# VHH binders against EKC/KEOPS complex subunit cgi121 (cgi121): the designs that were tried, part 82

Target 1, 174 residues: EKC/KEOPS complex subunit cgi121 (cgi121), of Schizosaccharomyces pombe (q9p7j3)
Amino acid sequence: MILPLFPETQVHVFVYENVSNCAAIHEQLISQNPIYDYAFLDAATILYKKQVYSAIIRALEDRRDEQMKTKTIHSEVILSLSPKTEISSAFRQFSMTKKSKNIVVVKIDSKLTEEEEFERLDKLVEGNRVEFSDEELQKLIDFKVLKKNYKLDPSTLENPLASILSSIALRGYS
Key: E = the ipSAE of ESMFold2; O = the ipSAE of OpenDDE; V2 = 0.75 times the mean of E and O plus 0.25 times the DockQ between their complexes.

## First folded at step 11 (VHH)

Design qi6 (from qh22 with T106V; framework vhh_6qgx_2; at its last fold request DockQ between E and O 0.92; V2 from the best seeds 0.78)
Fold by OpenDDE, fold request of step 12:
Structure qi6 (fold): chain B 174 residues (1-174), chain A 123 residues (1-123)
Amino acid sequence: as target 1 above (174 residues)
Amino acid sequence: QVQLVESGGGLVQAGGSLRLSCAASGFTFSDYAMAWFRRAPGKEREFVAAITYSGSSTFYTDSVKGRFTISRDHAKNTVSLQMNSLRPEDTAVYYCAATYAWDYTVPRAYDYWGQGTRVTVSA
């Protein structure tokens, strides 16, 4: 898809459930295999599409403004998901682990159509693609992890989306 | 408490060799990638080398490729930097660092840092 504020940047987001080879994927990520140039997120930490898009937008803004804290746009997406400023913390909070079962995969600066990108990614991920929707994400979320990552309490849980987006947008301002 | 303690620095002539060692404690060593950074006089801290948590991959800055070798010992919770064919431009304080992430060249990605060990290479 194309984001309104970044019309020159094509973004694709994919969701996989029951992924059997996360450990193998993780090995490729830590080895910085360029074929795996995506942001691999643990779906257990993602509740809303807007959460992902907000992080993407923030990352793109950081890049635009030459203010990225990480080396790659995909790492910046991971960082942008976090209310914390520490890169390592963001990775712990949101990145796919060797033990992950469900993942959200983000591609920035894609030169391919969504279908073409999917075909490429599908060779890397052994799992079932599901729709990138709030409905599907809600099936995969771990609320305990979500609450921890964004420090959600009974008050903020009344409007989790607002709280999450605020955390993303205001990272470093609390 | 977390500690990274570097050792092995010193004065060496150009063309010589040094082996730096970093002893890690206070955290799960096997979960972290380890790296060496250095800061030369009047310069910014720069990435030197990194090794993945499993040791499966290593990364080097271009200027040290073929001369430096990073390794780790899980049994001893140590990371080492073998520095061969040292040059005056390698003169710096060398720091050991640990990260959970895989953004190895970015100092901010690292959770823990050692105090550094000074390496001086004379012409």
Scores: ipSAE 0.898, ipTM 0.941, lowest interface PAE 0.5, mean pLDDT 96
Fold by ESMFold2, fold request of step 12:
Structure qi6 (fold): chain B 174 residues (1-174), chain A 123 residues (1-123)
Amino acid sequence: as target 1 above (174 residues)
Amino acid sequence: QVQLVESGGGLVQAGGSLRLSCAASGFTFSDYAMAWFRRAPGKEREFVAAITYSGSSTFYTDSVKGRFTISRDHAKNTVSLQMNSLRPEDTAVYYCAATYAWDYTVPRAYDYWGQGTRVTVSA
């Protein structure tokens, strides 16, 4: 899906499975190493491409409107995945951790093509790139985690997309 | 249930030193980054220093770099702020805080806050 409201902002999303060095990446993130300036998400929390793009759009809208709550656009993406406004909880629920095995990586404001950005990222991540697609994401999701993060009951787990997207879009309004 | 309890505040002359301590309980201390914030009279809370959950990295606001040192002790579940070469503008209530995030300079990123300890630096 294209981000028509933000045509000047180049965004890339990558998915890696079987990542062996999440603990090392996590150490670089908490140390704020600028080489690791991406949003690293735990793929166990992501079921849909639209989930990620909705969070990116929300973060970009908040930046445009000078309403960001976090210091960087990438941390704002992590917050924007959450149905709640608490930054620490959003990181706990959605960010890659040292125990993660599969990840979704978002780069906003890239000046590189997708393949050029991949070349940089691939030097940082010890894992196998897979397609950013609903088909691949469905293989990596943990439905127990998804249910907990979005407070989904059994009746909504069949097709939770609308509930999840509403949570992202309406955070702080309902 | 969750408690962050600061101690070590007081009155000190400019050029002096003071050590603040924060005792943590009720959460998994080793999973959290710890920070100190301060609030001068009539001002909003501002970031002072942070330390990663492992203790591997530390961060400081520019005005305290080289003068303040943050450290943590996982055996005692404490975080400390060694404050040297104190200046009157360091006068504030100092707060200990804990976060799972790494947005260290933003107060709203922090789950848990202490009640604060007062530091007064006289000329």
Scores: ipSAE 0.569, ipTM 0.820, lowest interface PAE 1.8, mean pLDDT 91
ESMFold2, look of step 11: ipSAE 0.554; ipTM 0.814
ESMFold2 (binder alone), look of step 11: mean pLDDT 86; pTM 0.874
OpenDDE, look of step 11: ipSAE 0.832; ipTM 0.905
ESMFold2, fold request of step 12: ipSAE 0.561, 0.535; ipTM 0.820, 0.809
ESMFold2 (binder alone), fold request of step 12: mean pLDDT 86, 85, 86; pTM 0.877, 0.870, 0.876
OpenDDE, fold request of step 12: ipSAE 0.884, 0.897; ipTM 0.932, 0.940

Design yg1 (from yf29 with S101D; framework vhh_7yz9_2; at its last read DockQ between E and O 0.82; V2 from the best seeds 0.74)
Fold by OpenDDE, fold request of step 12:
Structure yg1 (fold): chain B 174 residues (1-174), chain A 120 residues (1-120)
Amino acid sequence: as target 1 above (174 residues)
Amino acid sequence: QWQLVESGGGLVQAGGSLRLSCTASGFTFSRYAMGWYRQTAGNEREWVALITKGGSTTYADSVKGRFTISRDNAKNTVYLQMNSLKPEDTAVYYCTARGWDKYYPTEDYWGQGTPVTVSS
């Protein structure tokens, strides 16, 4: 997938459910294994495709403007999901953990087709791929976690997407 | 402060073997993944191998089956056994400690490098 604002940057997003090897993946991530060069998100924290895309776009903008706060574009995606400026908080809130069951995997700057990228990623993730859609994400979400991460209340829950996107966009501007 | 010191580089003939060592100090070695990279003049550093703190190893395709990364936590040392060396393996080899905070990646630490030359 190519984003309109970043036509030279190819992005792929994958969703896996019932992942059995998150602990092993996590070990590789903290090792900064080059073959695990993805953003691994806990699906329990993701409700919308636009949430992910918004974070990706923000990360890409940060990179473009040389304003990245984290080491890698993928870590910047994770940070960009958070309404908080603290990197540790963002990772704690949104990144895959050893105990995660369902994950969203983001690849930035892919040189491969979606299928080719999937084939590579499929060697790393032991789980079932599902469609990257709001419908599938809604099956995996933990609303308690979502509400906590974005401080959603009865008013903002009337339009969760708007609230989430606003939180992402206004990070550091409150 | 973090310090890495590579050793073991030298000149070898194609098909030969060489064992590189990297000794770490200034940090808790056993808590961090260690890696080897190599670089030739005018090129970016190329990833060669990685070993996690748990001992899991990963290799670049170009060295799979020929190179072996290992570590000795008691000696704060990571090794790279290089077999069946080829001229294209000629490079300066660097060891790295992969920095990581509790949740997110941090800076990498590097040694000064050790040169490896493989003659035809």
Scores: ipSAE 0.882, ipTM 0.949, lowest interface PAE 0.5, mean pLDDT 95
Fold by ESMFold2, look of step 11:
Structure yg1 (fold): chain B 174 residues (1-174), chain A 120 residues (1-120)
Amino acid sequence: as target 1 above (174 residues)
Amino acid sequence: QWQLVESGGGLVQAGGSLRLSCTASGFTFSRYAMGWYRQTAGNEREWVALITKGGSTTYADSVKGRFTISRDNAKNTVYLQMNSLKPEDTAVYYCTARGWDKYYPTEDYWGQGTPVTVSS
């Protein structure tokens, strides 16, 4: 997809369930293997498409404004999901781990069509691709983790989306 | 304080071989994935090969089958064996240690580079 404010930046997002090789992927991520240059997120932390898009937009805005805190745009997406500025905390909370079972995978600055990117990614991930949709994400979320990551309390129970998006958009301005 | 020193570059005719070495100091070599990149004057650095701290190897398509990366943790050294060299392999070759904190990528270490020229 193309985001209106970033017309030269092609973004793809994929969701996989029942991934059997997260440990192998993790080894390649800590080695920074260029063929694994994606943001690999634990799907247990993602409830909405807008959550992911808001983090992507925040990361792209920070890159545009020369305010990035992390090494790559993909690591910046992971930071951007967090309500806090600490990089280590963001990765602990949102990044795929060796124990993850379902993942959301983001590619920014892709030179490939969605189909071509999927074909490359599918060689790396041993799991079942599902649609990137709120319907599918809601099947994979861990609400206890979500509430902890964003400090959601009973007062936000009815509309957690607004609280989550505000956390992403306003990080670093308080 | 840390240092990466490449060696083994030079002039060679097409079809020939070179073995590049990169010796590390000032950090715990065995905790790092190591890589080779190359660069020509007007271009960005191009990835060539990577070896994980566990020894798994990966190569760019342009060098697959011709180049081999290896490491010797006892000598703090990573190698690039370059066979069947072509004029398009001409570049400055850089060794890198891929920076990683416990959870996230950090700044890489880079060597000064060793020039390789492959003549027709």
Scores: ipSAE 0.607, ipTM 0.844, lowest interface PAE 1.5, mean pLDDT 91
ESMFold2 (binder alone), look of step 11: mean pLDDT 81; pTM 0.821
OpenDDE, look of step 11: ipSAE 0.829; ipTM 0.929
ESMFold2, fold request of step 12: ipSAE 0.550, 0.579, 0.554; ipTM 0.819, 0.831, 0.823
ESMFold2 (binder alone), fold request of step 12: mean pLDDT 81, 81, 82; pTM 0.822, 0.817, 0.824
OpenDDE, fold request of step 12: ipSAE 0.881, 0.875; ipTM 0.949, 0.946
ESMFold2, last read: ipSAE 0.530, 0.520, 0.542; ipTM 0.812, 0.810, 0.816
ESMFold2 (binder alone), last read: mean pLDDT 81, 82, 81; pTM 0.818, 0.823, 0.821
OpenDDE, last read: ipSAE 0.867, 0.877, 0.865; ipTM 0.942, 0.946, 0.941

Design yg11 (from yf40 with G54K; framework vhh_7yz9_2; at its last look DockQ between E and O 0.92; V2 from the best seeds 0.74)
Fold by OpenDDE, look of step 11:
Structure yg11 (fold): chain B 174 residues (1-174), chain A 120 residues (1-120)
Amino acid sequence: as target 1 above (174 residues)
Amino acid sequence: QWQLVESGGGLVQAGGSLRLSCTASGFTFSRYAMGWYRQTAGNEREWVALITSKGSTTYADSVKGRFTISRDNAKNTVYLQMNSLKPEDTAVYYCTARGWDKYYPTEDYWGQGTPVTVSS
């Protein structure tokens, strides 16, 4: 996938359900293993494709403007999902944990086709790939977590996407 | 305060073997993943091998089957056994400790490097 404002950057997003080896993946992430160079997100925290795309765009803009707050573009994606400025909070809120069962995986600066990237990632993730769509994400979301992460209330829950995107866009400006 | 000291580099003929060592100090060695990288003049540092705190190992494709990474937590040392060496393995080899702050990655720590030269 190519984003219009970043034509030189290829992005891939994958969704896995019923992942059995998140603890093993987490071990490799803690080790900063180069072959695990992805953003691993807990699917329980993701409701919309646009939420993910908004975070990716924010991260790419930060990189373009040399304003990244985190170590890598993938960690910046995780930070960009959060309305909070603290890196630790963002990771706690949105990053895959050892106990996660469903995950969203983001690859930035891919040199491979989607299928080729999937083949590589499939060796790392033991789970079932599902479509990256709002419909599938809706099946995996934990609304309690979502409400907590973005401080949603009855008024904002009528249009949660708008509230989420505003939170992402306005991080650091409040 | 974190320190890494590499040793074991030198000149070796193609097909030969070397064993590199890296001794760590200033942190709880057993809690962190360790790795080896290599670099030639004018090029970026290339990942070679990694061993997690639990002992899981991974390798770059270029060294799979030839190199073995291991660790001795009692000695605060990580090793790189290099067999069937090739001229293209010539580089300065660096030991690294992978920094981590509970939820997210932090800075990496590096040694000064040990040179490896493989002659034809």
Scores: ipSAE 0.748, ipTM 0.900, lowest interface PAE 0.6, mean pLDDT 94
Fold by ESMFold2, look of step 11:
Formats: sequence, C-alpha cells, structure tokens
Structure yg11 (fold): chain B 174 residues (1-174), chain A 120 residues (1-120)
Amino acid sequence: as target 1 above (174 residues)
Amino acid sequence: QWQLVESGGGLVQAGGSLRLSCTASGFTFSRYAMGWYRQTAGNEREWVALITSKGSTTYADSVKGRFTISRDNAKNTVYLQMNSLKPEDTAVYYCTARGWDKYYPTEDYWGQGTPVTVSS
C-alpha cells in the first residue's frame, strides 16, 4: 500500500499465527541480517489495524522531520507503538521475542508488490499467514498485556482504540 | 576503544581469488554478528555477507556461490574468501560488527575499508 502523505513509500503488513521459528528469526534480528529488515512485532500486543498504521505514520513523520531516535525506520515503528520514549522499554513491550507465537510483520520502503513481499517473507517465517484485520488481531491479542502496555482502566477497555491512539500520538509531549 | 582492521585487498585479474581479513579488538568479538559490505564511488554501501555469532551465514544474491564468509573466534577475525572474481566486484570492502543492546539495535562498528580492484 501507499499512504497519501508518503506517496513515495510502499508499506506492507503481514500477520502470522502459530509461528514455530521465532527463536531462529530472533537470532537473525540481533544479527541485523538485511534479509530480515522488517519490524517484527508480538501480535499479543496488537489489537487494531489502526494501532499499527498510527505507529507507521508516526515513524514516517519522525523520519521526514529528522526526529528519529532509533537506527532504522523499522526500529522506529517499534518505538512509535510505545507510550514511552525509552527505546529499551518499547522493544521489551512490543517486539517479537524468542517465545512469541503470533507476529505482525511490517515492511516499509518496499520495492515489491504485496504478493512478492509475502513470497520472500514466507521463506523466513514458519507459521500460518492470516488476514491483517481487526477480526484476526482480536483472536491473537493478550488483553492483560494490552492493559499494562497502555495503562488502560476498566472504563476504557470497552473501546480502547482512542486511548491507545492518543498514547501513540502524545508520546514525548510533556 | 574498539578497533576493526581490514587487510587482503589489492589488484586481481578477473577469475582470480582474494581473501580479506578483519581483526577485531576492544570488544567481545564472539558475541557479535559480523558482516562485509562494499561501496563504489557515489553509491550506498552494499551488503555482501553476514555471519551470526552462532556461525550462520547469509549472502547477497550477487555473490552466492563465489564468496564465503567465516570467522575464527580464537583470533577475533572474520574472513571473506572471494573466488571467481568479476570486474563488477571492484569496490572498497568494509567489515562491520553489528551493534545490539539487550533488546534493540545500536550503532555498528566499521573498519576503514580495503580496496579491491578486479581487472578484465
């Protein structure tokens, strides 16, 4: 896809469930292998498509404005999901780990169609691709984790989207 | 006080071979993934090969089957064996140690580069 404010930037998002090789992927991520240049997110932390798109948009805005805090655009997406400015906490909270079972994978600056990018990614991930949709994400979320990451109380858990998006948008303002 | 020192570059005929070496000091070499990149004038550095701290190797398509990356943790050294060289392989070759903190990527270490020229 192409975002209207970033017409030169092609973005793809994929969701995998029942991933059996997160430990192997993690080894490649800590090695910063260029073939694995994606943002690998733990799906237990993602409830909405808009949550992911908002983080992507914020990361792209920070790159445009020369305000990035992390090494790559993909690491910036991970930071942008967090309500906090600390890089280490953002990765601990949202990034895929060796123990993750379901993942959301983001590619920014792709030179490939969605189908071509999927073909490459499918060689790297041993799991079942599912649709990137609120319906599928809701099956994979851990609400206990979501509540902790965004400090949600019972009054916001019925419709937490606005609270989550506000947390993403307001990060770093104080 | 880290250091990466590359060696082994030079002028080689097409079809020939070179072995590049990169010796590290000032950090725990065995914990780092190591890589080789190359650069021609006016272009971005192009990835060539990577070896993880556990020894897994990966190559750019343009060099698969011709280049081999290896490491010797006892000597704190990463190597790039370059066979069947082509004029297109002409570049400055840089070694790198891929930076990582406990949870996230950090800045890499880079050598100063060793020039390789492949004549036709």
Scores: ipSAE 0.597, ipTM 0.846, lowest interface PAE 1.7, mean pLDDT 90
ESMFold2 (binder alone), look of step 11: mean pLDDT 81; pTM 0.814

Design yg14 (from yg1 with Y103S; framework vhh_7yz9_2; at its last look DockQ between E and O 0.01; V2 from the best seeds 0.00; counts 0 for: pae O 12.4 > 2, placed apart)
Fold by ESMFold2, look of step 11:
Structure yg14 (fold): chain B 174 residues (1-174), chain A 120 residues (1-120)
Amino acid sequence: as target 1 above (174 residues)
Amino acid sequence: QWQLVESGGGLVQAGGSLRLSCTASGFTFSRYAMGWYRQTAGNEREWVALITKGGSTTYADSVKGRFTISRDNAKNTVYLQMNSLKPEDTAVYYCTARGWDKSYPTEDYWGQGTPVTVSS
C-alpha cells in the first residue's frame, strides 16, 4: 500500500493469530536484529484499521518534519499509537511482548510486494495469518485494555473511534 | 565510562581470512546483543552480523556462509571470523552493542572501527 501524502513510502500490515513464538521474536527485537525490522504490535490493543493507519501517518509526518522521538520509523509507529508522550509507556501499552498471543505487524519503507514481504515475515512468525480488517481485529481485541489505554469511559463508548483517532492526532497538544 | 575496542583489521589478499575482535568495558557485556557493521566511503553503515545475548546468530546475505560471529562473555569479547574474503568486503568494520531500556530500543554503543582492505 502507498499512502497518498507519502507516495514514495510502501507500507504493509499483517495480522497473525495464535502466535506460538512471541518470546523468540521478542528476544530478536531486544537485540534489534535487522531481519526483524518491523513494528510488532499486540493485537489485544488494536481495534480498527484506521487506528494503525493513523499511527503510521503520524510517524511519517514526524519523520518528514524531523520530529521523531524514537530510534526507527517502526518504533515511532508504536509511540504514535499512544495518547501520551512517554516512550516507555507507549511500548508497554502497545508493543508485542513475549506473552502476546496475537499480533499486528507493520512494515514501512518496504522494497517488496505484499506477497514478497509476507513470504519473508512468515519465516519469522509461527502463527496463522488472518486478514487485516476491522472484522478480524475485533475478534482479537481486549476491550478492557483498549479502554484503559485510551481512557475511554461510558460517555465515550458510543464513538470510541473518534476519541482514539483524536488521541493519536493530537498527542503533544493537550 | 563504557568502551568498545576493535582489533584485527588489516590488508589481506582475496580469498584470505581475518579475525576481528571487539573487547568491551564499562558495562555488563553479557546483557547485550552484539553486532558488526561496515562502512565504505560515502555510504551508510551496512549491517554484517548479529549475536544475541543468548548466542543466536544472524548474518547479512552478502556474508552468509563466509563470516561467523561469536562471543566470549568471560572475556567481554565479540569476534567476527571472516573467510573467503572478497574485494567487496573492503570497509571499516564497527562493533556495536545494541541499546535497550527494559521495553524499548535506546542508543547503541559503537567502537571506533578497524579498517579491512581486501586486495584482488
Scores: ipSAE 0.486, ipTM 0.797, lowest interface PAE 2.3, mean pLDDT 90
Fold by OpenDDE, look of step 11:
Structure yg14 (fold): chain B 174 residues (1-174), chain A 120 residues (1-120)
Amino acid sequence: as target 1 above (174 residues)
Amino acid sequence: QWQLVESGGGLVQAGGSLRLSCTASGFTFSRYAMGWYRQTAGNEREWVALITKGGSTTYADSVKGRFTISRDNAKNTVYLQMNSLKPEDTAVYYCTARGWDKSYPTEDYWGQGTPVTVSS
């Protein structure tokens, strides 16, 4: 996938449900295993494709502008999902945990085709790949978590996408 | 052209066992995760089990501890060992290859299915 304004950056996004080895993946991430050079997100926190794309774009913009707050582009994606500036908070809010069951996996600066990237992930993730779509994400979302992460209220819950995107875009500006 | 042929279905009493097989052709079997699904009349097809290229397995909660998915790449075959069968396991069972482009393969990637009936 190629994003507008970033034609030289290839991005892949995968969604997995019923993942049995999130704990193992988490340990590898903690150990900073380079094989696991992805952004592993908890699918329970993701409602829209545009939410993911917005975070990716924000991270890429930060990198372009030399304003990254984290060490890697993938960690910046995780941070970019959060309305908060604290890195630890962002990770607690959006990153895959040992107890996660469903995950969204993002790869930035991929040198591989989607198929090739999938082949690599297939060795790492023990789960069922599903379509990266709003329909599938809606099946995996935890609305309680979503409301908490973005401080959604009855007025914003009717159109949560606008609030989510605003939070992502305006992080650190209010 | 991708082809999948399921076999091994039949009638079995509750508590019994069956072993399903799915033979694949027309694509590089070892490059794809394989899965089993099942469908009852009037209902949507539901996922049962998946085995990755690397051999990692995952199962639906309803079949965990009872079903085992495995594969033989040399034979281009994926298996589903079903133990402790229940009447609610009655369905037509289908195998599929998980592609990298879609969560659900097109109908071209499905076999005709094999029926499993579990009697009380």
Scores: ipSAE 0.000, ipTM 0.222, lowest interface PAE 12.4, mean pLDDT 89
ESMFold2 (binder alone), look of step 11: mean pLDDT 80; pTM 0.801

Design yg6 (from yf30 with G54K; framework vhh_7yz9_2; at its last read DockQ between E and O 0.88; V2 from the best seeds 0.77)
Fold by OpenDDE, last read:
Structure yg6 (fold): chain B 174 residues (1-174), chain A 120 residues (1-120)
Amino acid sequence: as target 1 above (174 residues)
Amino acid sequence: QWQLVESGGGLVQAGGSLRLSCTASGFTFSRYAMGWYRQTAGNEREWVALITKKGSTTYADSVKGRFTISRDNAKNTVYLQMNSLKPEDTAVYYCTARGYDKYYPTEDYWGQGTPVTVSS
């Protein structure tokens, strides 16, 4: 997909459930393997497509303005998901771990079509691809984790999206 | 304080073999993934191979089946065995340590490089 404000940047997002090799993937991420050049998110922490898009947009804006806080655009996406400024906190909150079961995979600056990118990624991930939709994400979310990550309370839980987007947008302005 | 020193480069005929070494110091070698890159003048560095701290290896398509990356943690050394060398393998080869802060990637560390020339 192409984002309107970033027409030269192609983005792909994939969702996998029942991934059996998360430990192996995580090892490669720690090793910073170039063929694993994606943002690997724990699906248990993602509730909305717009949550992911908002993080992507913020990361791209940071890059555009030469104000990235992390080493790579994909790590910046992970940071951008967090209401906290600490990189380590963001990764602990949203990045996949060796214990993850379901993951959301983000590719920035793709040179391939969605299907071509999927074929590459499919060689790395041993799981079942599902649609990137709010409906599918809702099946994978851990609300306890979500509430903790964004400090949601009974009032904000009535419309979590607004609170999540505000947290993402206002990081560092508290 | 992190230091990497490459060695083993030189001139070799096409079809020949070389073994590069990279000795690390200033950090706990066994805790980090190591890799090899190569670069020619006027071009960006190209990834060649990677070995995780657990010994899992991956290679660029251009060298797969010909190059082998390995490590000896007791010697703080990573190796690149290069077989069936081709003229297009000619480059300066750089060793890298992939920094990581338990949760997120940090800076990479590089050696000064060792030149490899493959003649026709």
Scores: ipSAE 0.888, ipTM 0.950, lowest interface PAE 0.4, mean pLDDT 96
Fold by ESMFold2, look of step 11:
Structure yg6 (fold): chain B 174 residues (1-174), chain A 120 residues (1-120)
Amino acid sequence: as target 1 above (174 residues)
Amino acid sequence: QWQLVESGGGLVQAGGSLRLSCTASGFTFSRYAMGWYRQTAGNEREWVALITKKGSTTYADSVKGRFTISRDNAKNTVYLQMNSLKPEDTAVYYCTARGYDKYYPTEDYWGQGTPVTVSS
């Protein structure tokens, strides 16, 4: 995938269910192993493709404008999902943990085709790849987590997209 | 005040071996993953090897099978054993401690580098 405003930036997004080795992946992430240079998100926190795309776009815009707050573009994606500016809160809320079971994985600045990137990623993740789609994401979401992370009113929980996207877009301006 | 000091670099003939050392002070060495990077003039630093806090190792494809990273927590030291050296391994080698807050990556510690020259 190539975004119109970022024509030299190739992005891939993968979704895995029933991941058995999140603890091992987490150990490599805290070591900053370059082989694991992806954004690993807990799928329990992701309901929409647009949620992920909006975070990617926000991270790329902040990189373009030299406004990044975190060390890497992938860590910036994790921050960009949060309605708040605090880095530690964003990672606690959205990042894969040792206890995660389903994950969304983002690669930015890929030099590989989607299938070539998948082949590399599949050696790292012990789980089953599913389609990156709203249908698959809704099977993996935890609505209690979603409500908490974005402070959603009960009345909007059935279709919260606009509220979520507003939170991502307005972070730091409210 | 933290410090990382590399040593063991020098001139070596192609096919030869060197062992680099990096000694740490001023932080809790055993709580950090450690790595080696290298750099040639006019280029960005290239990752070479990483060893996690628990001793798991990984290597760049260009050095796999020839280089071995290891650590000795009692000596606060990380090693890079470089065998079967090639002229393309010529670079300044940097030791790094990979910075991480409880939840997210932070700024790394870097040494000043030790030069390695591999002659044909």
Scores: ipSAE 0.593, ipTM 0.845, lowest interface PAE 1.6, mean pLDDT 90
ESMFold2 (binder alone), look of step 11: mean pLDDT 82; pTM 0.829
OpenDDE, look of step 11: ipSAE 0.826; ipTM 0.928
ESMFold2, fold request of step 12: ipSAE 0.520, 0.555, 0.566; ipTM 0.812, 0.828, 0.830
ESMFold2 (binder alone), fold request of step 12: mean pLDDT 83, 82, 82; pTM 0.837, 0.831, 0.830
OpenDDE, fold request of step 12: ipSAE 0.883, 0.879, 0.886; ipTM 0.949, 0.947, 0.950
ESMFold2, last read: ipSAE 0.520, 0.586, 0.534; ipTM 0.816, 0.840, 0.817
ESMFold2 (binder alone), last read: mean pLDDT 83, 82, 83; pTM 0.833, 0.831, 0.832
OpenDDE, last read: ipSAE 0.882, 0.884; ipTM 0.947, 0.937

